VHH binders against q8rxe9. Designs and how they scored, part 27

Target 1, 356 residues: q8rxe9
Amino acid sequence: SVATDDTSPSVKKRVVSGVQPTGSVHLGNYLGAIKNWVALQDTYETLFIIVDHHAITLPYDTRQLGKATTDTAALYLACGIDVSKASVFVQSHVPAHVELMWLLCSSTPIGWLQKMIQFKEKSRKEGVENASVGLFTYPDLMTADILLYQSDFVPVGEDQKQHIELAREIAQRVNHLYGGKKWKKLGGRGGSLFKIPEPLIPQAGARVMSLTDGLSKMSKSAPSDQSRINLLDSKDLIVDKIKRCKTDSFAGLEFDNAERPECNNLLSIYQIVSGKKKEEVMEECKDMSWGTFKPLLADALIEHLSPIQARYQEIIAEPEYLDKILSEGADRAEELGAVTMRNMYQAMGYYQRRRY
Below, E stands for the ipSAE of ESMFold2; O stands for the ipSAE of OpenDDE; V2 stands for 0.75 times the mean of E and O plus 0.25 times the DockQ between their complexes.

## First folded at step 9 (VHH; framework vhh_enristomig)

Design z5 (at its last look DockQ between E and O 0.43; V2 from the best seeds 0.00; counts 0 for: pae O 5.3 > 2)
Fold by OpenDDE, look of step 9:
Structure z5 (fold): chain B 356 residues (1-356), chain A 123 residues (1-123)
Amino acid sequence: as target 1 above (356 residues)
Amino acid sequence: EVQLLESGGGEVQPGGSLRLSCAASGFTFSDYYISWYRQAPGKQREWVSTISDSGSTYYAESVKGRFTISRDNAKNTLYLQMSSLRAEDTAVYYCAKGSDSYSSGWHSEFDYWGQGTLVTVKP
């Protein structure tokens, strides 16, 4: 009985994520999320989208959008997104996002979108008549972003769970309305038009705490920039922020002491950025003063972030390189999306253009 | 579904006090920074106060010493105790959820806002 090693290359499941062009990432984001994304590249087919169409649904600076887009892309690459493993592209570079959105809009009950908080809020403030249709329909755009690529998983934070659920509902509805036998009768393969995406909750990355409060997470919502290390902070700024970070008055350094949250945080950061084992860090640092440790930590941070910063600068300095990467990403996205769109147009009964 | 619902607004005389509440649902309330913002007529929305996930509090200079932000995690409720109210405090007050450690970006950083509650300080 020759065990036919069905080595059929197990088709990697697809992961899609999108970010608005902001251009800023702090250490907590990086260590808590981005590194996980990088790791996903080995297990999944990953698509990372700069979702610039979403950026225009709210007031924005037209002069900054382009730069923010490129900065965001560059930063992601600098953080370890590998274009040989992942597709990185800009949403607006792939017209199919909007095309699919339109099709999905036809199948989305208005009541589903009316429940969205952002719309409700803006409608209340500005009057319903002044609220943009874009703001009202952006959840359908997000759904298109996800479903266009037949995504298996979508890494999302808690804030996006509702949108993922909406996407799932829309996918199910479309599958029901147009899929199956109906689609087959129209010459299609039949079955589901869309995969039902599942949220991927990243394993609890390292929770990096605020530099000014060891009990609070590092956050952009913190009023002070001193509370966080940004990935693009200068060496001097990193040194200064670490120098000024909150510490306690206890002798020595130790992990896992609830009374010393700052100590734990700083040691944890040191451990992660130095690549050392916890036990090694404990042995090394247990008798250090803050005066000795802080510079050590700063140096370690600088050493860790320097390659990222350097890579970022390289990418930004070569616009053509980034353009090429984004173009190639968009091409891949278009190829993947074309199948979805073809199926959708067929299933929905569109007269298809014959290419002679 | 993430929901934020402000309440407690109304008319008050200068020097008076008012307590605002923001009822939160649809997310792990205790894990997020929560903030108060306000928007006066014809003005831009401005930051008023923030409370961290651990309870650290921050205030705008304009309200420091007069306003107190607090949270009850068991009730998923944010509070703003306002005292010594001034005419310039007249605004719609909004509660806002802080961003995740890393948001997926399909939403803006401050996309979860309440509907607001109007505070009017008049003689």
Scores: ipSAE 0.474, ipTM 0.795, lowest interface PAE 1.4, mean pLDDT 91
Fold by ESMFold2, look of step 10:
Structure z5 (fold): chain B 356 residues (1-356), chain A 123 residues (1-123)
Amino acid sequence: as target 1 above (356 residues)
Amino acid sequence: EVQLLESGGGEVQPGGSLRLSCAASGFTFSDYYISWYRQAPGKQREWVSTISDSGSTYYAESVKGRFTISRDNAKNTLYLQMSSLRAEDTAVYYCAKGSDSYSSGWHSEFDYWGQGTLVTVKP
């Protein structure tokens, strides 16, 4: 049994990250965030949760959810998640997430959820009447994902600050309502039922810009696929996208010229995927034309991405292996969550089933 | 707290003009792609226009040349200038915040949009 309390000697801090079952990743996601998230596994006890329950809070294609879930898992494994160091699992494979969500909902003031859902509900013409209960209670499900594992840190972007703050407030409220002396009197440890999670600001990853606009970041929100390299783009497509990407008419290549954002972006990508030092790239490329450099960049991208693509294809081709990885991750998560659930039920005064 | 509040909708004659606004708060507005979407009664939500963090603009083919997206980063406000309006432009218009490419994966890029503002173009 793994301790969920940080008073144990030599206990690594725990990071929990949710992953939507989208099935696709572009170079900006990978170099800017996913690579650094994977690296957290060397420092922290890390859980990567494919959050399929969250995906059903809006209309979705029932024929695609399972495939998107396994494709996403395979892609993150191909990006370097080491299952000996980190747990990868599907949220719905661990029933405690929903079980805890219900208990947390019973302690969450409805006004707190009303404030949170205003962003999601205000996009709907019919308002609350047509919103699913799942969409309304979604903040409690995310809170359960975080608190179930006594998470120390949650990697956060600006768009998730409010949800992390709500998770902290719910944890504090539950600790007040059910922890301390009251929990001791029920036979428990006393003190806090939940750690108060902290946002984690990971080291900044590479900032990769659009292939069609060197001043805009590479983004799924850009309408043209020409603006990005997807991790699973074919060799021919990578060559074609680099051939057609925006450049300039200046002579030579250089970093850090504000009038040449595309040049800086493409050299930066080359530096990163080639593994070369900035000074080495500068000396190698300074006198090149775009016609010389573009094939060099495309080849470096293909070489860098080919191992990831090959690993992805191996995993997808072996569905029993992927299922085993996800099942073992879920078993690990169930062990961790069982401690939290036992404590929560005890503190709330439940009669607990005995197992013989 | 991310908030997006649309305004400026109303009733217009065919060929008329409207300017929609979207007031944004709770995030660093200048760092994000921001988009306009629309939804006519009984239809799926449709992409209209996007403006990047650097100010580059993109348009759906159905609105190109008639609509202009812009942003005022000092006022945290997104605009959609609509002209030469047609009956098929009748819809509720929504602004939507793009996801940060560095964000954790609990949210999708469509989870942050406003309540909408109704535009009605008379027959």
Scores: ipSAE 0.452, ipTM 0.785, lowest interface PAE 1.9, mean pLDDT 85
ESMFold2, look of step 9: ipSAE 0.427; ipTM 0.770
ESMFold2 (binder alone), look of step 9: mean pLDDT 78; pTM 0.788
ESMFold2 (binder alone), look of step 10: mean pLDDT 79; pTM 0.793
OpenDDE, look of step 10: ipSAE 0.305; ipTM 0.723
ESMFold2, look of step 11: ipSAE 0.385; ipTM 0.758
ESMFold2 (binder alone), look of step 11: mean pLDDT 79; pTM 0.794
OpenDDE, look of step 11: ipSAE 0.044; ipTM 0.228

Design z6 (at its last look DockQ between E and O 0.09; V2 from the best seeds 0.00; counts 0 for: pae O 5.7 > 2, unsure alone 64.3 < 65, grease 24.4 > 24.2, placed apart)
Fold by OpenDDE, look of step 9:
Structure z6 (fold): chain B 356 residues (1-356), chain A 123 residues (1-123)
Amino acid sequence: as target 1 above (356 residues)
Amino acid sequence: EVQLLESGGGEVQPGGSLRLSCAASGFTFSDYYISWYRQAPGKQREWVSYISDSGSTYYAESVKGRFTISRDNAKNTLYLQMSSLRAEDTAVYYCAKGSDSYASGWTSEFDYWGQGTLVTVKP
């Protein structure tokens, strides 16, 4: 019985993710998301999006959006995203994102969106009546981003899991409403219009906490720049920020002490950026003073970020290169999305444009 | 103040079972995703499982079919039923609360972690 080695090239599953162009990427974003994306490139077909339509759902500076977009793209590449393995593109460069969003909105009960935690929190602060429709429909746009490309997996943070669940529900609903025999009757192939995406929760990368509050996440929304390390911070700035970071008065250093959140955070950062094992870091640092450890951490950060910064500068110095990369990425995205859109318009009974 | 307290860890033989608990306080438990993580000696912390506010469950491939995550919202407690335990399951297990933060795009963070509970699988 000749085991027919069905060497059919196992079609790689598809992963899609994105980041808003809100300015500078900080260490938390990098260690929590982007660094993990790099590892996914070998296992999955990966699409990495700069989601600029999402950026306009909150107040933003129109003069900064373009630069923020290109910076984010450059940082993707600088952090190790390989365009030979992944597609990198800007959301607004692919019109199908918004087209699909519209179609999905027609199938999304308003009650589903009203339950979103992020919307509730933002609306509470500004007043529900003043919240934009864009903010309200944000999850539908994200759903379109994911489903457009028939994604198998979506690497997301915990705060986005609710949106992924919503995306799954919407996909299921649309498949039910328009897929199967109904679609076949309209001349389509039948079956599911969308794959049901699954969240890919990365290995608990370093939850990087604020440098000024060990109980708060590192965030761009924090009022003080001192609270975060930006990927493009100068060496001197990194040294200064680490020097001034909040620490406790306890002797020695230790992991996983709830009474020492800053210590845990800083050790964790050191562990990740140095590539050392936790046990190695403990052995090395357990008897150190803050005066000894902080410089060590700063040096490790600088060493880790320097190549990224150098590559970023190279990319930014060649705007045509970046434009080409983004254009090619968008082309690929268009090709993939075109199939999904064709199927959706057909299944939903649209009169299709004939090209002569 | 948000608190997460893991319990139920201990020593177990290969093939055995153990049930972990995470007691939550200081927030509306039912409104949040909650996850289990684990960290083996000398290894990085890895995701094990999470459960949504609606009860949807997901598992790492390494534990799929052996572990079951559940929640009791009335008790503000997260559970992890572990079966068919292996030596490689030896780790400190942590529960983590999902974040409700907006503005990070597709990247999200956990807000709080427990102190962990040790599970040791050995003959």
Scores: ipSAE 0.031, ipTM 0.268, lowest interface PAE 5.7, mean pLDDT 88
Fold by ESMFold2, look of step 9:
Structure z6 (fold): chain B 356 residues (1-356), chain A 123 residues (1-123)
Amino acid sequence: as target 1 above (356 residues)
Amino acid sequence: EVQLLESGGGEVQPGGSLRLSCAASGFTFSDYYISWYRQAPGKQREWVSYISDSGSTYYAESVKGRFTISRDNAKNTLYLQMSSLRAEDTAVYYCAKGSDSYASGWTSEFDYWGQGTLVTVKP
């Protein structure tokens, strides 16, 4: 029998997103991106892939990869991923990712990989002869992550646009080389083997600025941890960071004064974490001093983050439950990818194993 | 193509001044934070200064008060004005493009680097 394209449901478009197993998230990550990424599950069929194979393309600590993987899964679940709406799974738990990667490599000119900005920079630092094959070829693995599920959209920032364009070019090339009447002659239905994915730049979340400079975004690359609130910071640390954050000498508090970027940032954070409308925040805070407002902000942050932290702690405290979630996600992903892999092997002319 | 090209290095006497430039192309320069790093012979690369997409400036303790970072978004150019130079400032100086993405997705946040310009402060 001829396989159908069961990896692409007819009702909802599919979004696939890769998630590095870093094990940590700051408030800027959450409010600026992750919250809106999680919200995509309400509109799209969503797959969140924890990409542990990608993490090994650079030096890493073997003792920490597994923990970082499960910590990352727990953090994203705590941020609101609903397993009834979305799949969360570990890339290495679905072998088809690397199987497809190898097949796609046969269609990827070496020059296309050599042009990748991130490979050129990484190889410059380490020397070309010392760079790993994994570093060189991981754009094909990312392409496999996307194409395996016949993805319609891939949420990416501008920094990842080159990788999505490469994935689109590989998909087009594979469709040309192996699809159409060539595939029909081998028993397939013909036509395209892969959907051509499109980048999805999600609506911008809140722009959360540094606690030490209201004109600079909150960033993991800033030299001081004082510049950021991490999602798992303790209550005492949140209080301390807010006490020490940069403020100004103006009376009262207000939004949208270009001379007061810290005031605008801290009020914006307060508005978001308190769930209040801008007008409500203005009325509540307009006559406050910084000495009155800072404890209010710290309390609102603690109150907002506590449910996330509590959910995270529940998940990591029950590793069998987390493993079950990830295993079920991997099972669903395997089902979706099986049709794609059968079609790809057939189109490339492989002798396929018969099930007796 | 993303390109970063440093210039302005050279030899200088202690207490002297140099102005480094970094010409950028292949990306929307004004949307990104840009950094200076340096690497002295036999040492690891160290951060020197950073200017945000909004123009806010930051400095390593070793250069505060002596170096000034700036950017000209109309010319896609980053500058480092170096004064009161000391022998320990001798290094190859690199500019690097940062990322302002709140989420990295498949790839880690990486800086793109120029080829560097040599600054030598004579003893």
Scores: ipSAE 0.207, ipTM 0.555, lowest interface PAE 2.5, mean pLDDT 84
ESMFold2 (binder alone), look of step 9: mean pLDDT 78; pTM 0.787

## First folded at step 10 (VHH; framework vhh_enristomig)

Design m1 (at its last look DockQ between E and O 0.01; V2 from the best seeds 0.00; counts 0 for: pae O 12.8 > 2, placed apart)
Fold by ESMFold2, look of step 10:
Structure m1 (fold): chain B 356 residues (1-356), chain A 122 residues (1-122)
Amino acid sequence: as target 1 above (356 residues)
Amino acid sequence: EVQLLESGGGEVQPGGSLRLSCAASGFTFSDYYISWYRQAPGKQREWVSTISDSGSTYYAESVKGRFTISRDNAKNTLYLQMSSLRAEDTAVYYCAKGSDSYSSGWHEFDYWGQGTLVTVKP
């Protein structure tokens, strides 16, 4: 009546990552974070969840959500997700997320959510009368995203660590209410119904700076597209952006000179996308002019990004293929979640449906 | 919990000045670009100004030369110094933190404050 996951030492620990369906990625996102998040699949069993339910907690364009969802999935796959190692799926394709959210909401003190309400009201575009219950309750949905899969780790940045701590508190409360000796007699592992997830703050990826200001990070919040390389920028656009980027008047090129932040940034990008050692780049570039180096950098960027762009175009051009990947990811997620849901309903005393 | 709390709005005569503040909490303020937007009654929100994590400043053409954005990272506070105010500057002013997280994306909302009203008498 009670089932448990196989948690033997030979089974990889599980990481779940939420991914907003934004549809776009720049070089700073990729080198600074996404590359490292994708690489977690080499160490952990990894689930990448496109969190479309979270996207509707604020006003949105119904005509664009589906496209943003598939574009985001395609970009992450193109960045190197290996479907033999990791699952990619859309949150709404696995109803258990919302099903578990309801059960968790029934155990969550309203005061815990109220401490979050002030910032949610501040993020609204049209005042309190247009605030949604979804915006208020999304911490329980995020907790469901995590707990459904008995996740060991959740990759979050420093500013998101607070949200995982609330999820841990909700999990601890549910374990208290429904765990313990009775749960162990039902075959449960340890004294708890759910693993308590840990935040995973990865080593920082490359910090890529703006093309127009070497002291500011590359950001979608910068007003000008000239400040950033987007992963899907055409060859010609990459050349144009590098041609126009900010430089300085010094001769030669060098790393780690505080008076030359653009030089350090552009050399660092070149090093990363060329795959060369830092000392090799220093020797190659030290006597170059900007006029010599900029074409070299543009060519290295194009060469590095071309495989990603080709993979993206292949995926987008074959919607059946993308649909199959997402469907198979959802099927695997549904199988994993079914165990959790059965155990949760059993622990809570529900009459369970027979399957014929 | 990300919080943005604007203050400093009020009534002012044409040609006058005001200084808006935005107190920020719940994130590493110094790591982010922060912006001011405004919304006049019956109009769409309009971008006003942005300041980068390093302090570089950007302005909409309609306010360039009249408004100055600044930040105090030690106090987690964003400012907008408004001068030579005109009737067309009447609006609710919002500070906004854009999403640019290099991490898991459950919380990649653009966050907005509740706003502070600036009224420039005709």
Scores: ipSAE 0.489, ipTM 0.807, lowest interface PAE 2.0, mean pLDDT 85
Fold by OpenDDE, look of step 10:
Structure m1 (fold): chain B 356 residues (1-356), chain A 122 residues (1-122)
Amino acid sequence: as target 1 above (356 residues)
Amino acid sequence: EVQLLESGGGEVQPGGSLRLSCAASGFTFSDYYISWYRQAPGKQREWVSTISDSGSTYYAESVKGRFTISRDNAKNTLYLQMSSLRAEDTAVYYCAKGSDSYSSGWHEFDYWGQGTLVTVKP
């Protein structure tokens, strides 16, 4: 009985993620997301998107959007995204994102979007009536980003969990409304139009908190730049920011003390950027003063970020290289998305253009 | 008007040393990031080194340990000390001024010098 090793090349599952080009990537984005993406490249077919259509849903500088987009792309690569393993592309370079978004909007009850926490929070500041339709439909665009590529997994933070759930619900609804026998009657293959994506929650250790508030996540929206380490910060700026970061008056340093959130945050950062084990960091730092530890942390950050900064400079110095990478990524994305769009238009009963 | 003028280029043997200078004028030199780039024949311009307004230094991997960037704010001059020169270091070297005076992060460079040629020939 010759065990036919049916080594059918196990088709890698697909992972899709993206970041808005709304400014400088900070340490929280890197350690919480991008760094983890690098590890996913070996296991999954990975698509990493610069989602510039999302960036325009809030006030932005038109003069800076292009640069922010290329900077984000460069930082992807500088952080270790490998174009031989992953596709990197800009959202606006693939028109199918918006096309699919429109189709999905037709199947999304308004009540679903009204419940989104991010919309509520963002609209509260300006008044709900003044909030843009773009901001309101933001989750449908995100859903399109995910479903266009038949994604199996989406790496998300806790703050995006609700949007992923929405995406799942929309996918299920569309499959129900247009898939199966209905689609087959229209000449399609039938079955599901979309895969139902699953969230890929990174391991807990990657939440980086503000340098000025250990109870708040590091954020670009924070008014003070002192609250965050940007990936492209100078050595001196890193030293200064760490020197001025909020600390407590307790003796020694310890992990996992709820009364010492800043301590926990800074130790966690040190652990990650130094590559040390938690136990090693505990032993090393347990008797340190802040005066001793802060310089140590700053040095570790500088050491960790310097190669990224150097690589970033190399990449931006070669604009044609970056353009080529993004173009190739977009081509791949278009190829994948074209199948999805064809199926959707067919299933929804559109008159198909005949090409002569 | 912003001006950057590179000097110090020439021919040198492999393993030799050379010091480049960039004289800056037309802006507050001390407030800006300033960088060295190089372009070899038939190749694209590549980043070599950057020094921040505060004096932080950054290097491409290809030159790390061999090149040293420095600045004299009193003289409005950027320097590049090159040691252990290799054939692959042959290029026109350019200095570049940062586009803004912000001390946070990396900046785009908006002005370039005319360049100085460095030739490493056995």
Scores: ipSAE 0.000, ipTM 0.252, lowest interface PAE 12.8, mean pLDDT 89
ESMFold2 (binder alone), look of step 10: mean pLDDT 80; pTM 0.800

